Miniprotein binders against a7ua95r516to809. Designs and how they scored, part 29

Target 1, 294 residues: a7ua95r516to809
Amino acid sequence: ASLSLLSISDLVPDLQFIFFWMSNAIEILYFIQQKSPAYMQTIELMDDKAGSKESLLSATISANEEAMTILEEVIMYTFQQCVYYITKTLYVVLPGLLDCNPFGTEPSSEQCRRAAGVCVCAVCVMPEAVRRVVSVFQTTSDLLQQYQVHSEIQSQMFAYLFFFTNVSLFNQLIDKGPARGWFQRSRVLQIQASVKILLDWAKGAGHNHLAQKFFAKFCSTVTILASPPQQLSQMSWKALCAEHPSLKPVQLHRILTQYQLMAELGPLPIWQPSSEDEAYIYRTVDLLESFENH

## First folded at step 12 (miniprotein)

Design bg11
Fold by OpenDDE base, look of step 12:
Structure bg11 (fold): chain B 294 residues (1-294), chain A 81 residues (1-81)
Amino acid sequence: as target 1 above (294 residues)
Amino acid sequence: SKVRITIEVEGPPEIAEIIAQVIRWLAEEAGAEEVEVRVEDGRVTITITGLSKRMAKYLLRIIKYLAEKYGVKVTYEIEEL
């Protein structure tokens, strides 16, 4: 099936089984961890038949440790599989977020599953492109809750998904933005509004800190591009670096260069990189974010 | 539909037995009706009864991953009940 046709709803049946096994493995692991001390105590309380206790204890400890290691592998594998499938769906829907006009009257085609009638919940009033992205995250959240996955694993999954989303959106904006007109102020404002809706959802879902952390680069980029020329032209390179620490010098330089072109600004001496950063602004290898850094 | 899965694990006994134990726990937690583990001549056989075909299929993927990870040979048969 072409990746272009893959929706999160199409993957739910498979994801359910992966989440099921992941949750089960986690539960078993915790069970063993909690009972391990009791087993050791039971062995210690047995009659010491000539050194057999120490050997039995050692063997039991070793067997439990090995079993726990295998369970951890199961958890890691199932986690990776979940992330793999979910990120495929994100890959398909994320480009739509950059093209979205959230200020337009788009008819909401999908009703909230929780409402018997016309739902006016925050998700139902979202622009379709934003709703599709949110739907992936919401489906993930619902599955995690359905299978009672441990909170730490939930946090790790959302951390990765937000990371992936940020990298994808940032790279697309930097790479394709000039050609697609995404650096135009009107389009930037649309993108900013769309991202705000996503961040508001994340806040409502209890993932505010993770969202703020992992969307920092994309948000910084959008914030700079959304800034009025009169305001941004008064900010020095050092001030911009300090305000947007998530951006590498090469990234900030690219953003400012493209902004200058778009706004038809002449060369701005105040945007000149410091002598310390001058060597780094030409490191094009660091321009785009890597998916491997997480 | 429910299935019966017979899994054979060949490898070092220590590793095979531990893998079998983990598979047993997973199957039991999944609500398998019966789980039997037999150890004979360095071969561990696990028989799981009562899982759905889809659940079983994903369990087998996990088992295959473990087999590759730990360098053991796994074979399986699925019977529909």
Scores: ipSAE 0.721, ipTM 0.923, lowest interface PAE 0.6, mean pLDDT 90
Fold by OpenDDE base, fold request of step 13:
Structure bg11 (fold): chain B 294 residues (1-294), chain A 81 residues (1-81)
Amino acid sequence: as target 1 above (294 residues)
Amino acid sequence: SKVRITIEVEGPPEIAEIIAQVIRWLAEEAGAEEVEVRVEDGRVTITITGLSKRMAKYLLRIIKYLAEKYGVKVTYEIEEL
């Protein structure tokens, strides 16, 4: 009950402080790393009066290294906290993406809070379910920019968020898709359109490479499922493996099996796994993606 | 509202002092008006003045995390200014 009401906007007041401290810790770490050589030189240049220089230098170096280690821990902690809260929000809104009909005129209920009046930004014109997902990413981007978080950390955060999103969507589609009718061609086309909007946003936000990389499994799944039976039935197992290398053999086999059932296709010898893959298609443990593999 | 926070770190002097230094840096970078560090017989006291209540509260959460991780005892007091 409480999770369903959690929007990213509700978390911003708390997230901003996490981002603030994360950014500060990064800046401090960077500063120390940049000054460390100069500081060492300064100590080295101090008059050799007391045989304590080497000991002081060693102690100072050690103390700085330990301090940097602690700063790294602060960064990791704050990063993890950001990701935790953001992914909680994603978890709530992502299922809506699979049920979304992007071809319907659903009025966007939430306008950009920044605009006095009707906002016509790319996010506001999106289908509501897509907008909710994009809003999480956009809010994250805005916070990262607001606090001038280092680009590497930004990339890592988006990489993880896209990873999480892909795993979540993929697992939901594979696990619940057949029961929810998400494997029906009409529904798949809706999902495909929704994902395209998300990918277009990611491209526009400068995260095209990350999005392509981390959404590969979900996109491959949707692409296969969206393929007309006449086309897909002409593709061999080997060809499908080659075209969709992000999919494990067990995953591809599952997708094709469900596709076959949905499309009421008879047995297709052309989709038979290779002898090499035959041992892997039954590894059900590898069917769903793990959130821990990042 | 701005606050004054007093943090006491108890533990091995080497760890306590380093943690205190990190806290100092964090507070200074955050725009604290005053940061004082006192070291007395393995106890380090850090007094930070001028942070907002919300900023200070989250800093304390970070400090608590560090304390747990490094096995030091941390106590704190918050005074509203």
Scores: ipSAE 0.737, ipTM 0.929, lowest interface PAE 0.6, mean pLDDT 90
Fold by ESMFold2, fold request of step 13:
Structure bg11 (fold): chain B 294 residues (1-294), chain A 81 residues (1-81)
Amino acid sequence: as target 1 above (294 residues)
Amino acid sequence: SKVRITIEVEGPPEIAEIIAQVIRWLAEEAGAEEVEVRVEDGRVTITITGLSKRMAKYLLRIIKYLAEKYGVKVTYEIEEL
């Protein structure tokens, strides 16, 4: 029962009703907003019955505003319920992106290897771990389309899902990466390839701008970790900060420390923080990201 | 299966009546067969007929949320048809 709540395919039968009520509320709000002039005309026709036209008009405007406020609250609540269920399933499948090999022996990559005899270059298919994440995003997109949810709300939902994905992947990489071996260069290159597949899905689904905006921290992290040692060791701290503004000083310092260890570049720090950043590179309170939108 | 829900909203009349209006709009747009709203001495009673059991379940969750948010008391009865 609890495991079924974590799978998106098992949740769709109930999740669809939450999407229904959200879309239903949005449609009513849209109707009321478009009909405000017509509703004013109806009040004018009722002037003879309700006494003062100005008193009736004022009461009608106030009632509409209060009803629209409550309807907006319904939309917000149902939206939060949708993302609650979706992110619970997303949280379960996201760690697999850090462990999978898009070029490996997993069943989802066998078509890629079978095509290798036909193609000289490497051919990749979607690994099972990536497919599970894409399935959550695609199912969400399908539900939004099925219930004809307003495009603004669709964008807000994917903005939150991409934000959630970025925070979840970044925190797990930073927190569990050393124990899981995720900072090894070969592993980082596999992670980079898997993230590229996700970004390609987002682009094809019409969400490229949102993905670029909300994946910046995790993508910067992977880009730094994937860089060849000869190139990265020649970059100054200042240059890295300028190229990766999404990373806080403590985060960049931690990433570079792990990079130096895995590339076996010796124990002496290669990158010297700027004077203004030196005060902040050991602020462990700033190391992990909050799931709150800041 | 289809159900009939009877919902009582108790609280400040201005808020209770507006919440009842919103619930009526939601139910009517959802295709309810009948929606009746009755206002009696500081109580608003909403009767919704013809929603599926699952649809009613999630509408009631919305109503409970609104009750907590706006400080009104909500009770309900569900009758299977």
Scores: ipSAE 0.790, ipTM 0.952, lowest interface PAE 0.6, mean pLDDT 83
Fold by OpenDDE base, fold request of step 13:
Structure bg11 (fold): chain B 294 residues (1-294), chain A 81 residues (1-81)
Amino acid sequence: as target 1 above (294 residues)
Amino acid sequence: SKVRITIEVEGPPEIAEIIAQVIRWLAEEAGAEEVEVRVEDGRVTITITGLSKRMAKYLLRIIKYLAEKYGVKVTYEIEEL
């Protein structure tokens, strides 16, 4: 099946079993960790027959440690499998967010399965392209809750998904943005509105801090590009660096250069990189974000 | 449909037995009706009864992953009940 046809809904039947086994493994690990001290105490209370107690204790400890290690491997494996499948679906739908016009008149035709009739829930009133992205996150949240996955694992899952989303959107915007007209002010404002809807969803879902942290680079980029020329042209390189610390010098320089071209601005000495940053603006290897740096 | 799966683990006894124990725990937590572990002639055999076919199939994927990681040989049979 072409990657373009994969929806998160199509993967739910398989994902549910991964989440099931992940949750079970976590519960077992937790159970062993809690009971291990009691087992050790029980062995310590046994009659010491000629060093057999110490050997039994050592053997039991070792066996439990090995069992816990294997359970951790099961958890990591299942976690990675979940992330793999979910990120594949995100990869398909994320480009649509950059092309979305959230000010368009077409309501999402897809009815929420929970409502008899036209659902007016926050998700159903979203632009289709935004709704598709949110649907991936919501489905993930629903699965995590359904299988009562530990909160730490939930946080790690969303952290990675937000990281992936930020990297994907940032890289697409920097690489393809000029050619696709995504640097045009009207288009940037559409992107900004779409991202706001996503961030509002994340806030409502209890992931506000994670969303703010992991979307910082993309949000900074969009904020700069959305700024009026009259305002942005008054900001120095140092001021922009201070206001947008998530951007590397090479990234900020690229954004400003493309902004200048788009806005038909002449050379702006005020945007000249500092002597300290001048060497870094040529580090093209640092321009795009890596998916491996998480 | 419910299935009976029989898993054979061959390898260093210490690793094979621990893997078998973990598989037992996973199956029990999953609501298996019966889980049996037998150790004979350096081979560990795990028989799990009562899991759904889909649950059992994914468990087997996990087991295969573990087998590859820890260098043990795993074979299995699935019987539909």
Scores: ipSAE 0.740, ipTM 0.930, lowest interface PAE 0.6, mean pLDDT 90
Fold by ESMFold2, fold request of step 13:
Structure bg11 (fold): chain B 294 residues (1-294), chain A 81 residues (1-81)
Amino acid sequence: as target 1 above (294 residues)
Amino acid sequence: SKVRITIEVEGPPEIAEIIAQVIRWLAEEAGAEEVEVRVEDGRVTITITGLSKRMAKYLLRIIKYLAEKYGVKVTYEIEEL
């Protein structure tokens, strides 16, 4: 490999077979689980023989349960392989979402406002960086549908992908945001618009509830940063914590500190952490999120 | 192109036979033309005929994972048809 940018389409030929074996294993597991109720029905029909019925059921269940346990391992392994390849692609394309401009060039935005005669009218163009992320999600959805993967497994896969996306974007913003100028209000508004495109995709794909749940930390961060100073300066620390429960005290403190620097504001008394939170606002070990938890 | 894979599983007989049963189910559901399982002296041999080369590649990856997970030794041979 020569450090090439991986596209999801380059991985589809191999990914198809992993999805196939996952779907195949799931179908077998469901078939075997149907046989377990059949053996229970047989025991009920032979209810006049004590002890022997329980022995037969125990032996049959034990043999099937051992095989089902191994089959569940196959499903888990293939699922993890799917998400491994997909998140490898996401890891490469997600940082670009923080640097792109979903409002397009100034002339395009101005042309829409001038032609429509409406001052609030805007036409957004999907940046290539956002398109690359959407393409990963859409290709994943297409493969899941193509192989008729059980809906519960589909939901678990997108829950993980959205979790991964949230952690990646949040950590990049917190870690690199000061040096990259990502806390400037104009940049934050661009990021907010780009995230809106992702949320719209998730809603159209039937995953709105998962996206709302797993993007909460990053969305809360961007919402705070995008708030006008007149509005945000009226919200106390307690009110911000209540409105944004996904943010840890150290994270909220860092976000407000960057907001103050960007807006050239001095310390605000109403942003003083509560007594119970004061001990936690400098816990730098809690600042960044782990990719291993969701 | 279709292949024949021969898989030998060596290890505790209870575990080896259950793994072989799962492999049989996977191969049969995938549409293999023939699946044969032989058990000899605590070793299990599985022969699967009629999977594509790419299909067999990823099935073998699953089998290697199971071997590592459950502490059994797996060897295999692929014959192109």
Scores: ipSAE 0.780, ipTM 0.949, lowest interface PAE 0.6, mean pLDDT 83

Design bg11
Fold by ESMFold2, look of step 12:
Structure bg11 (fold): chain B 294 residues (1-294), chain A 81 residues (1-81)
Amino acid sequence: as target 1 above (294 residues)
Amino acid sequence: SKVRITIEVEGPPEIAEIIAQVIRWLAEEAGAEEVEVRVEDGRVTITITGLSKRMAKYLLRIIKYLAEKYGVKVTYEIEEL
């Protein structure tokens, strides 16, 4: 018996049934909501006695509300189960984005070129670490479309998945970056290129607005770290806060500290925190994000 | 591959009956061959015939969740057809 299901492909046989029950519950809820007006009109036509009509209307409204509440609980539960299993696979594959070299020769891309001479398919040229993350998102998108899940719920699911991705990548970079060398300039440029590939997928899949919204913290971090020293050293603390509002003072302070080490810069007066922010730059409780803070 | 599930819901009658009605709707929309609901004092029995084993597995997990949420006791039996 398997102790853990680490890939999305291992989960799809069971995950599809969770998607099925979620979609099934949504369809029933929608049907009940549409049928309620017709039932109310029937009651209005049935009886001339105001007391009888009033009593039946009250009982019908109460019963529908209770049933809809239970259906909403079913939808919420199945949604949570879907995201639980999907994020478990994301948690396994996301760290690879931070170690990935998107500029190197990839075996799948090389095999496609050798087999066909010239191959330009996105799957063959995409770095394996990025492919693994995209595969999770693409499989999720395919399941949502297969079961014709309402677009609002599809948006909520991708909002949470992008939120989770952002928190995971940001926390790993901040927490483990010094030990893993992820703040070195060549490494930051590699991370930036890998994130660009992922964002391009999100745009092509119709999720550009959600990706822009929910990746902001990680993207801001990479943007600062990738900035040339000549340009970044000209930006004050206040200007950086204004350009990157997604970053808390302790987070921006930590990022600038790592940048100074990477660029071999001494302390810069222009990066001195504002008086409002000085109280917050050492709040280590605020450094890492919570996965429950969505 | 097809199963018959017999589910007994014990608890406050008004809550148990509404849960049973929702379970019946879910099973019928999923294409169950037969759904029977019997109501007796303090117990509601739901028999669902013709779901696949895996569809039934995840329906039962939903039912267990509802049981905990609404404070009702649920027992079940699965028969493979």
Scores: ipSAE 0.778, ipTM 0.949, lowest interface PAE 0.6, mean pLDDT 83

